# VHH binders against q9p4d8: the designs that were tried, part 29

Target 1, 280 residues: q9p4d8
Amino acid sequence: MDFMKPETVLDLGNIRDALVRMEDTIIFNFIERSQFYASPSVYKVNQFPIPNFDGSFLDWLLSQHERIHSQVRRYDAPDEVPFFPNVLEKTFLPKINYPSVLASYADEINVNKEILKIYTSEIVPGIAAGSGEQEDNLGSCAMADIECLQSLSRRIHFGRFVAEAKFISEGDKIVDLIKKRDVEGIEALITNAEVEKRILDRLLEKGRAYGTDPTLKFTQHIQSKVKPEVIVKIYKDFVIPLTKKVEVDYLLRRLEDEEDDDATQKSGGYVDRFLSSGLY
Below, E stands for the ipSAE of ESMFold2; O stands for the ipSAE of OpenDDE; V2 stands for 0.75 times the mean of E and O plus 0.25 times the DockQ between their complexes.

## First folded at step 13 (VHH)

Design t4 (framework vhh_8ghr_2; at its last look DockQ between E and O 0.63; V2 from the best seeds 0.00; counts 0 for: pae E 3.2 > 2, grease 25 > 24.2)
Fold by OpenDDE, look of step 13:
Structure t4 (fold): chain B 280 residues (1-280), chain A 121 residues (1-121)
Amino acid sequence: as target 1 above (280 residues)
Amino acid sequence: EVQLVESGGGLVQPGGSLRLSCAASGFTFRSYYAIGWVRRAPGKGEELVAYIYPSGGRTDYADSVKGRFTISADISKNTAYLQMNSLRVEDTAVYYCAKDWGFEEVYFDHWGQGTLVTVSS
């Protein structure tokens, strides 16, 4: 997706393509992570004597990655959401002025804490090579975790774009629900059981196909393969629900930007204002 | 309420052409939803023939109709079209206009009443 072309960002076909590609990335990252044991020590707070740091080895390494990546404009991208926003630093690269596609508060929509918790407690046990410790691969394990976490975060927070596209497309229907603060109604509107089934079916097929990927990054010896059913379960139980949460959270606040505009007495309906903005 | 009304169906000889129209109401083609044509032949299941994202102009076609059919949309009229050329007997079906629901999958949840296309010598 090209975020410098705002007219293409909310295109549902482009969004679909992006989401499908993210599936591939996530599955691949799970396979990479499956080479290593669960290694609970990586996630235990203060398990290792990390200088001037209070937290787990994963927390430290992830935060250091984000610190570095922030300096090269990673989190200037609209689709990137950091786990540790407090460690981000200024970029030394020329600034990229991305056009605003999402609402003004979009960067405040952040479920990374939930993602991290679910990842370490539920996802890792399902995809790891074993339940024990692997002292010789703690670094590699944590690096694989970071790839998984970042790909999951991107996929889940991409719900913001989906939500924005739905808001513009549905118009008054969603606006009415938002005004009523009807969370259940919003959730119902953004949920389709058949679509979810198709997503899960596709993931099952992809999981079967990718399980023999020879292009492993960390080791030439695969200790374990991720079962396709586990991938499906992870999406069903966590990825899809958290994506919906992001969508709902985003939509519930969507009229905040409009209220600021209405203060300027623009007489047009919500839908008309968005459609006239040239986002199509 | 979303409404889709098809027109333009009829009887045509093999090798002939037809143009179907789908007038949409209850939503705008300025939205990011796709519009599709789905056909149901006698004794066969549903087949997605073609779809378009009116806002962006992206299109896709079933292999069975590639090179013969063209889907288009007029945003100002909120109308989609299916130009069918080089028609074959196997193209005989009821053609439905449909609106896409989803983002992750192409899934049509709103359908018109359909228009019958009969290709016969």
Scores: ipSAE 0.610, ipTM 0.834, lowest interface PAE 1.0, mean pLDDT 90
Fold by ESMFold2, look of step 13:
Parts: sequence; C-alpha cells; structure tokens
Structure t4 (fold): chain B 280 residues (1-280), chain A 121 residues (1-121)
Amino acid sequence: as target 1 above (280 residues)
Amino acid sequence: EVQLVESGGGLVQPGGSLRLSCAASGFTFRSYYAIGWVRRAPGKGEELVAYIYPSGGRTDYADSVKGRFTISADISKNTAYLQMNSLRVEDTAVYYCAKDWGFEEVYFDHWGQGTLVTVSS
C-alpha cells in the first residue's frame, strides 16, 4: 500500500497483503528472539544504572531507538505507533504530508503499554530458549525484543485501518451500534470465527515450514526452537484479541468525525465524503 | 440483506464464449468487499476461478482459466462480470457469484443461486 495514495490504503487486497506480511515478520522475529534465554534482568526496572533514566534496560533501549527513528520520520507514518510518545523529536528531513485516512483521534488509540506488559510477562517466557540469564548477550537479546515489539505493535494497531474499512463498508448497522454504545454488538460484527480459525491454521503451517528451513539458522536444542503451537497460542490469546480491542475502541469514537445530525446516513457514503471534501 | 443474482449462462460449443453477470444488492462495490466466481462441475468440488477487488480493480485467476477468463466490475451498475473465452468441455459447471468479507483470509459469506454453463457439441 502507499500511504501517499489514500485509495490504496483502504483497499481490501492491500490490507490483506499487509496483514499477511506483518504476520510473516512477527513469526520471524519470534524465531530470532527464541535463540536467547528469558533474561529477566533485561525487563527489571532499574536493574542497571542507566544515567538519567527510570525504567528497564529494554525500556531505555527502545525509547532511544524511538527518539532517533522519530527524527527520520518513522512516527510520522500513519501505521507506526510509539511505545514512548514523550521521547519523540521533530524530524530534520523534509516534511511528508500524509493524506488523512484514519479518524482524527487515531493516534489516541494506543495499546502499546498492554503489548509491552504481555510481551514481557507472557510472550518472552513462551518463546525463550530457556529460563535464566545470558549476561554476554543482553544487547542482542533486547534488540530482538525491539523487533518483536515493533512488529506486534504495527500488526495490532493496523486494526485501526481495518476498522475504518469496515465502517465504510457496513455503515448503518455500525452507526446504530455506536449510538447504543453496544460494545458486544460491535465486537460481534467485526468478528469472523471461521476467518480466525483459518488464520491460526495458516500460522501453524508457517511455523512448521520456518522450523524446517535451513536458512533460518535455528539452533538444534529444543529450548532454542519455538514450537508452532506457541506462535498460534500467542496470536489466539493476545494478538487477535488486542486487535479487536483496537478496532472496537476506534469504532466507538468514529462518529466524533461526522456531522451532528446526519451521522447514520453519511456512514454509508464515507469514501464519497472524503473525495468531495478533498481530504485526499 | 445482501443478494447476488447471476445471469448469462447457457449452452455453447467448445471454443465459444459466454459472459456471466452478477448483480449485487444490499451493498455497494465502492465498499471494500471482493467478488469471486466459484464453479461446481458434476461430481466435483468447488473451484474459485476468478476474483476481483472492485474498489482497486485487482484480479486473480485459477491456473485452469488464466488467459481465457476475465473478471471485471462496473461500480456504477453494482455488477461484476465473468467473460469466458475459448471455452472447453471441462468448463461445464454451475457458476456462482460470491462476496468475500474475510480480510486476512478469503471468506465467502454470501452466494448467488448459480447459473449453468454447458460446453458441448
């Protein structure tokens, strides 16, 4: 997809391709992280005497990366959501004026605190090579963690684009549910259990294929290989539910961007409103 | 209520052509859905032969029909089409139009009643 061309962003085929590519990236990153022990010191607040910083080694390293990346426009992109918004700095590169595709409040839909919590408490223990510390690999371990966290964040927050496409496509029913504040109704509308099952089946197959690919350079020790079932469980228990939370949170506020007295009728013509208003 | 109505089936000789239509109601092609043509021959399972994302115009085809079939959509008429050229006896089937609303995976949640295509001498 091209974020400079809004018509390509809400295209179902482009959304589908992006979600599948992000899935591949997540699997690869889990496999790379699985080569390290759990290394709980990486995540312990103030374990290391980091000057002028209160947090874990991972918190510090990720925040510094986000500071640097913001200067080269990473967090100006609509599909990047920072873990540490307060460390971002203005870019020194030429400004990019991305057309507005998402609702005005999209940057407020941010579950990265929950992602970080789940990652350190649930995901790392599930994919690590073993328990304990690897003192000589702290930096490499945390770099693998950053890749995992950033790919998880991108995939989960891509739910905002999916929610916008669903809003445009199913307008009147979604508008009615939003007005009723019917969270369960919205969640049911956006959920397709058969599609979720197919996603999990695809993850299982990919996890098996990556496990047998010699170019991935897996260790031969069982603790250093992530079982495909663990990847499936992480998606089922965390990635899919958090994505749904992002979609619901996005949809519940979606009428804030609509005119006061005609929201129901205009939801079915949202793309036409964009075109007529010159938003892109 | 989403409805899909196929038309244009019939009897043709091998090498001939037919154009199938799928008129949609209850949703608009400007929305982000996709449309597929699925066929079922006697004693055979379902085969997705052609597929289109109407908003972007992107298409895909089964190897068995690639180069012979063309799927298209007319957004103003809310209608998808399947142009079938160089027809073969093995193309004989009931052809169904179906709507995809699966996002990460193709998932057909609504189907038409089907239109019969018979290719024989």
Scores: ipSAE 0.377, ipTM 0.739, lowest interface PAE 3.2, mean pLDDT 85
ESMFold2 (binder alone), look of step 13: mean pLDDT 81; pTM 0.821

Design t5 (framework vhh_7b18_3; at its last look DockQ between E and O 0.69; V2 from the best seeds 0.00; counts 0 for: pae E 4.2 > 2)
Fold by OpenDDE, look of step 13:
Structure t5 (fold): chain B 280 residues (1-280), chain A 119 residues (1-119)
Amino acid sequence: as target 1 above (280 residues)
Amino acid sequence: QVQLVETGGGLVQPGGSLRLSCAASGFTFRSYAMGWARQVPGKGLEWVSYIYSGGRTDYQDSVKGRFTISRDNAKSTVYLQMNSLKPEDTAVYYCAKDWGYEEVYFDHWGQGTQVTVSS
């Protein structure tokens, strides 16, 4: 997706293509993570004596990654949402001025805390090579986790673009729901059970296809491939619902920008009317 | 309200051509994939062709090389050019709008236009 072309960013077809590509990335990242044990120590707060840091090894490593990535403009991109926004630094690269496609508050829509929690408690146990600790691979494990987390975050927060596109496309129907603060109505509007079923079916097929590495057939040590059913379950239970949450949260606030514009136009109109009335 | 109105159907001889049009209103046309499906009396609905918002197209195997789907976003219209028509192409043709998400799913349909291919 080209974020310098705002007209293309909100195209539902382009959004679709992006989501499908992200799906592939997520599956591959899960497969990579599946090489390692669950390694609960990586997620335990203060399990290791990390200098000047209070948190888990994963928290530390992820925050350091984001610190580095921020300096190379990663989080200037509209589709990137950091887990640790407080550690971000200024870029030394020339600034890219992306056109504003999303609402002014879009950066405030952040469910990364929930993603992190679900990832460590639910997703890792489902995709890991086994339960328990693997002391020799803690670093590799955490690195794979970061890739998974970042890809999940991007996919889920991409709901903001979906929401914006739908807002533009649905018109008065969605506006009425937003005005009424009808969360259930909004959720119903953005949900299609058949579409979700098809997504899950596709994931199952992809999981099967990507899991059959012909080169792995002959290796006695069948590196534990992620079961396609687990991938489907993760999407069904977490990815799709969290994406919807992002969409709903985004849409509920969508009229805030319009009210400000109307207020500024009404205030400008009043000033213009006052100036045109010659009472100066 | 979403409206889809098909035109261009009729009677044609085998080997002939027809161009179907679907005028769309009530939604942001350029943002959605559009499609054509057909139904033979007593048979189920079958997809013929669809065009994505970006212009990518897909066709049923039976119509590949003969039918061409296109769209004009300025006119909010989708077209189906049907060449080398066969008696087997006789059906009611329906225009459809995609719901718009990760998977293509058509949620609105026109009233249909009859296409009859007969000698």
Scores: ipSAE 0.552, ipTM 0.800, lowest interface PAE 0.8, mean pLDDT 90
Fold by ESMFold2, look of step 13:
Structure t5 (fold): chain B 280 residues (1-280), chain A 119 residues (1-119)
Amino acid sequence: as target 1 above (280 residues)
Amino acid sequence: QVQLVETGGGLVQPGGSLRLSCAASGFTFRSYAMGWARQVPGKGLEWVSYIYSGGRTDYQDSVKGRFTISRDNAKSTVYLQMNSLKPEDTAVYYCAKDWGYEEVYFDHWGQGTQVTVSS
């Protein structure tokens, strides 16, 4: 997809392809993280004497990573969602004026605090090589954590694009559910249990394939196998439910943008937003 | 209400051609992927071809090079051009609408059109 071409971004086929590629990235990142022990000191608040900072080593490293990347326009892209929005700084590069595709409040739909909590408490113990510390690799471990967190965040928050596409595609039905504040009805609209099962089945197959993929030997890392069933459990218990939460939270507010942002309706006609926007 | 209506089936000799059409209504056609599946007598339903909303296509291996799926968003119609037909292609062909998320799942189907390939 091309974020400079709105018609390609809300194409459900392009959204699906992007989500499927994000699965590959997540699995790869889990395998890379699995080379390290759980390393709980990485996540312990104030374990290290970091100047002018109150938090974990991971919190600090990720916040600095995001601060630097914001200066090169990373968080100007509509599909990038920061864990630490308050550390972002103005870019020194020329602006890229991305067309408005998502609702004006899209950057407020942010579940990264929940992702970080689940990652450290549930995901790391499930994919690590073992319990305990690996003091000689704390930096490498935390960098692998950052890759995991950012790929999880991108996948989960891509639910905002899915939600916008659904809003445009479902016409008056979804507008009625939003007006009624029918959370259960919105969840039912965006849920298909058979699709979720097929996603989990695909993850199981990918987990088996990546664990034996000889091309990973070119990363110059000792490859550890993550049990494919663990990858499936993480998606089933956390990734899929958080994606739905993002979609619901996005949709519940979508009519706010209709009242305030008529330019989106006028300029976004490639997906027939008039039928989906709830005008009359 | 989603409605899919197939036309263009019939009897054709091996090596012949048919063009199936599927008129769609009740949803924003250009936003959804569409597909064709077939019910071979005595066998289960099998996927035939798929076209994404952006125009990318996929085909079951047994029909690649012989079948072409296409769409006309202005007419809300999906087509299946079937060339070099074989007796094994004999089936009821169904047009289907994809649910439109991470995995292909056809949530609405047409009534089907019979394609028979025999001498």
Scores: ipSAE 0.267, ipTM 0.660, lowest interface PAE 4.2, mean pLDDT 85
ESMFold2 (binder alone), look of step 13: mean pLDDT 89; pTM 0.907

Design t6 (framework vhh_7b18_3; at its last look DockQ between E and O 0.57; V2 from the best seeds 0.00; counts 0 for: pae E 2.7 > 2)
Fold by ESMFold2, look of step 13:
Structure t6 (fold): chain B 280 residues (1-280), chain A 119 residues (1-119)
Amino acid sequence: as target 1 above (280 residues)
Amino acid sequence: QVQLVETGGGLVQPGGSLRLSCAASGFTFRTYAMGWARQVPGKGLEWVSYIYSGGRTDYQDSVKGRFTISRDNAKSTVYLQMNSLKPEDTAVYYCAKDWGFEEVYFDHWGQGTQVTVSS
């Protein structure tokens, strides 16, 4: 997928390939984080005397990473969503003009506060090596947390691209549901129990394979302590539902970008333009 | 609503060829991936090939190099050219429509067409 080439971005084959690769990244990051204890001091507000900052050590460390990364254009990319939008700074590199693929409000569809809450309260206890502190490794632990959070955010917010592709393809049915504000109807259109089971089964097999992978074994002194079933439970209980929330929130507002009541014509024209078919 | 109608099945000797066609209606054909699956006697349903809206194709290993999927968006038709047919290819072949979301999933199917490869 090339964000400078719109025709590649809304191609469902490319989107699906990207989502599968993001699964691998999340699993690897969970395995890396599993080497550390829960270390609740990392997440406790004002546990450490950080100058001019109210928050946790993780909050501070992640916000500083986002400040630096924004200056080198990370958050100019359409698929990057910040946890701390208020700390972003102007880039000092030449501007990149990405084509407008997503709706104008896409940057407002941001569930990172909920991801951070769920990560610290549910995911960390589920994947950590134990419930205690690891005082010698607080920095390394928080860096592993950042990798986990960023990969979760990217995977979940990629739902915006999936939702846009679906809007373009479905026409009248989605438009009618949006006009009626039928949240349950929209959720039903994007939900399939057999697909969800297939995703969870794939995660179980990946978790088993990565847990016995000699490459992972030889790159660290300690084998993963994360059971594959825990990875599956995290996806089932948090990743899948949050992705649906992003998709529904995106779709509910999608008609804000339309010029008239006939959004079906706009979605059909958008598909042809971005797929380079030339047939309208 | 969605209609998928397969044609082109029949009896053929080993080494022969058949071309299956699937006429589609009731949806915006050019925006959806399409596929073929088959029901082999005594076995379950198995996928055969996909074709995405942009023309990218994918094949089950057992048919690579022998089968070719193609589509004609102007006619809303998907094809399966089957060459070098083997008795193991004997099955009911189904045309299918992908649901167009984050995972491959066939949500509508045709009635099927019988392909029999025997001497």
Scores: ipSAE 0.414, ipTM 0.756, lowest interface PAE 2.7, mean pLDDT 86
Fold by OpenDDE, look of step 13:
Structure t6 (fold): chain B 280 residues (1-280), chain A 119 residues (1-119)
Amino acid sequence: as target 1 above (280 residues)
Amino acid sequence: QVQLVETGGGLVQPGGSLRLSCAASGFTFRTYAMGWARQVPGKGLEWVSYIYSGGRTDYQDSVKGRFTISRDNAKSTVYLQMNSLKPEDTAVYYCAKDWGFEEVYFDHWGQGTQVTVSS
């Protein structure tokens, strides 16, 4: 997706393609992670004597990665959401001025804490090579975890774009629900059981196909294959629901920007302005 | 209420051409993908073509190179140009509206228009 072309960002086909690509990335990252044991020590607070740091080895390593990545504009991208926003630093690269596609508060929509918790407690046990510790591969394990976490975060927070697109598409129907703060109504509106089924079916097929891919990044150990059913379960139980949460959280606040504008401009809601802008 | 009205069907000889139109109303047309499906009596519904909001198109293999889907957002209309028609293209053709995102799923259909290709 090209975020410098705002007219393409909310395109249904582009959003779909992006989500499908993210599936591939996530599956691959799970496969990479599956080479290593669960390694609970990586996730335990103060398990290792990390200088000037209070937290787990994963927390430390992830925060250091984000610190580095922030300096190269990673989190200037609209689709990237950090786990540790407090450690981000200014970039030394020229700034990229992305056009605003999402609402002003979009950066405040962040469910990474939940993602991290679910990942360490539920996802890792399901995809790991085995239970227990693997002392020789703690670093590799944590690195694989970071890839998984970042890809999951991107996929789940991409719900913001989906939500914005739906807001534009649904018009008065969604506006009415938002005004009423009808969370259940919003969730019902953005949910389609058949669509979810198709997503899960696709994931099952992808899981089957990718499990045999010899081109792994970390080929140091016997390759444990992630069961396709586990991938499907992870999406069903965590990825899809958290994505919906992001969508709902985003939509509930969507009229905040309109209230500020209506104080100045009489006539057409955000939808009318968007339509008149010629983006579609 | 969502309304889809198909027109342009008829009888044509093999090798001939038809242009189907679907007038859409009751929703924000430009933000949705649209599609065409067809049904032969006694057979299931098969998708023929669809066009995304950004203009990207996709086709069933059997119609590739012969059919062209297009849309006019100003008129809220989707078109299907059918060239080099074959007897096997005989069917009722339906216009469809996409539900939303992540997966293509059509939730509304028109009444259909009959296309008959015969000598």
Scores: ipSAE 0.376, ipTM 0.726, lowest interface PAE 1.2, mean pLDDT 89
ESMFold2 (binder alone), look of step 13: mean pLDDT 88; pTM 0.896

## First folded at step 14 (VHH)

Design u1 (framework vhh_8ghr_2; at its last look DockQ between E and O 0.63; V2 from the best seeds 0.00; counts 0 for: pae E 4.6 > 2, unsure alone 64.97 < 65)
Fold by OpenDDE, look of step 14:
Structure u1 (fold): chain B 280 residues (1-280), chain A 121 residues (1-121)
Amino acid sequence: as target 1 above (280 residues)
Amino acid sequence: EVQLVESGGGLVQPGGSLRLSCAASGFTIRSYYAIGWVRRAPGKGEELVAYIYPSGGRTDYADSVKGRFTISADISKNTAYLQMNSLRVEDTAVYYCAKDWGFEETYFDHWGQGTLVTVSS
């Protein structure tokens, strides 16, 4: 997706393509993570004497990664959401001025804490090579975790773009739901059982196909393949629901940006006004 | 309520042309959803013929109709069109206008009543 072309960012086809590509990334990352044991010590708070840090080894390493990544403009990208926003540094690269496509509060929509919790407690046990500790691979394990977490975060928070596109496309129907704060109505509007089924079916197929990919990197340690059914379960139980949460949270606030403008123009449908503004 | 109403179907000879219209109501086609034409021939399954993203103007076609059919949209009229040229007997079908819903998967959740196109000598 090209964020410098705002007219294309909310295109349904482009969003679809992006989401599909992200599936590949996530599956690949799960497979990579599956080379290592669950390694609970990586996720335990203060398990290791990390200087000037209170948290787990994963927390520390992830935060350091984000610190580095921020300096190379990673989080200037509209689709990236950090787990540790407080550690971000200024970039020494030339600033990229991305056009604003999402609502002003889009950066406040953040479910990374939930992602991290679910990842360590539910996802890792499902994809790991085995239970228990593997002391010689703690670093590699944590590195693989970071890739998984970042890819999951991107996928889930991409719901913001979906939500924005739906907001613009649904018009008065969604506006009415938002005004009524009808969460159930919004959820119903953004949910399609057939679509979800198709997503899960596709994931199953991809999981099967990728599990046998000889091009995957191997470590010196015992490697395991992630079961395709586990991938499907993860999406069903966590990825899809969290994405919906992001969409709903985004949509519930979507009228905040326009309430400041509505004081002046009483005439025409909300959507018509929005579309006539030339922003889309 | 979302409604799609097709028109323009009829009988035409091979090599002839026909233009289908899809009048949309209950939503604006100036959206990030695709509008598509799906056809169902007798004894055959559904085939996506063409779709358009009206906001950006992006279009795509089935290989079977590529170069012969053109999908377009008039936002001011809230109407989509399918220009069908060089029609063949195998193009005989009920043509449906449909609105895409799926972001992760192409899925048309709203369909019109359909219009019959018969290509016969």
Scores: ipSAE 0.427, ipTM 0.765, lowest interface PAE 1.4, mean pLDDT 88
Fold by ESMFold2, look of step 14:
Structure u1 (fold): chain B 280 residues (1-280), chain A 121 residues (1-121)
Amino acid sequence: as target 1 above (280 residues)
Amino acid sequence: EVQLVESGGGLVQPGGSLRLSCAASGFTIRSYYAIGWVRRAPGKGEELVAYIYPSGGRTDYADSVKGRFTISADISKNTAYLQMNSLRVEDTAVYYCAKDWGFEETYFDHWGQGTLVTVSS
């Protein structure tokens, strides 16, 4: 997929390839995080005397990571959603003018606070090597956490692209539900239980394959590997439901972009943005 | 209503060629759907033989038909095609056109009625 070429962004094949690749990245990041203990001090608010900051060591480190990365245009990309929007800074690199493929409010669809809470309370205990502290690994542990959080965020918020593609393809069915504010109806329309089951089956197989990868080293002590069933449970209980929440929240507001006040040039909506940009 | 109508099936000798068509109505086959050809031989299960994402023209094929079958789409006619060359007796089957709408996994949500292809001497 190329975000500079809008015709490639909502292509079903490119969306599917991206979702599968993000899945692989999440699994890899879980395996890397599993080398460390749970290390609850990393997540405890005000455990360390961080100047001018109220939060956990992870909160601070992630916020600084995002501040620096914003300066090199990371959060200008349509598929990146920050955990700490207030710390972002202007880039010193030439601006990238990404074509607009999502609704005007897309940046407001942000579940990163929920992702962070679930990650620290549910995911870390499920994938960590053990329940204790590793005082000499705090920085490395938190850096692995950042990779996990950012890959989870990208995957879950990619639901905005999926929702937009569904809207422009099947919008007439969804428009009536949006007008009625029928959250359950929208969720039912976008849900396919057989697809979800196949996603979970694929995750189980991938988790088994990673556990048998012949390129893994066996000459040093390996603290842990994540059980495939844990990965499946995390997707079933958290990743899939949060992705649906993103899709529903995105769709509920989608008609806001269809009421364009400029009747002479544009009538609103993603299809109209395609037409106004010359894309087909 | 979404409809897929296959045509072009028939009787052909081994080594021959046929072109199947799948006319779509109730939706457009532009960049947001994928289309597959699935066959069912007598007493056998379903086999996905060819697949296309019309937006980018990306295609994929079963090993059993690679090099012999070509899937394509004509956006202006809202039609997908399966060109079948070098046909073999084992290609005998009912061929179905199907629409894929399962973003995170393949899910054929609409199917045509099927068209019979018989390869025999």
Scores: ipSAE 0.255, ipTM 0.670, lowest interface PAE 4.6, mean pLDDT 84
ESMFold2 (binder alone), look of step 14: mean pLDDT 79; pTM 0.811

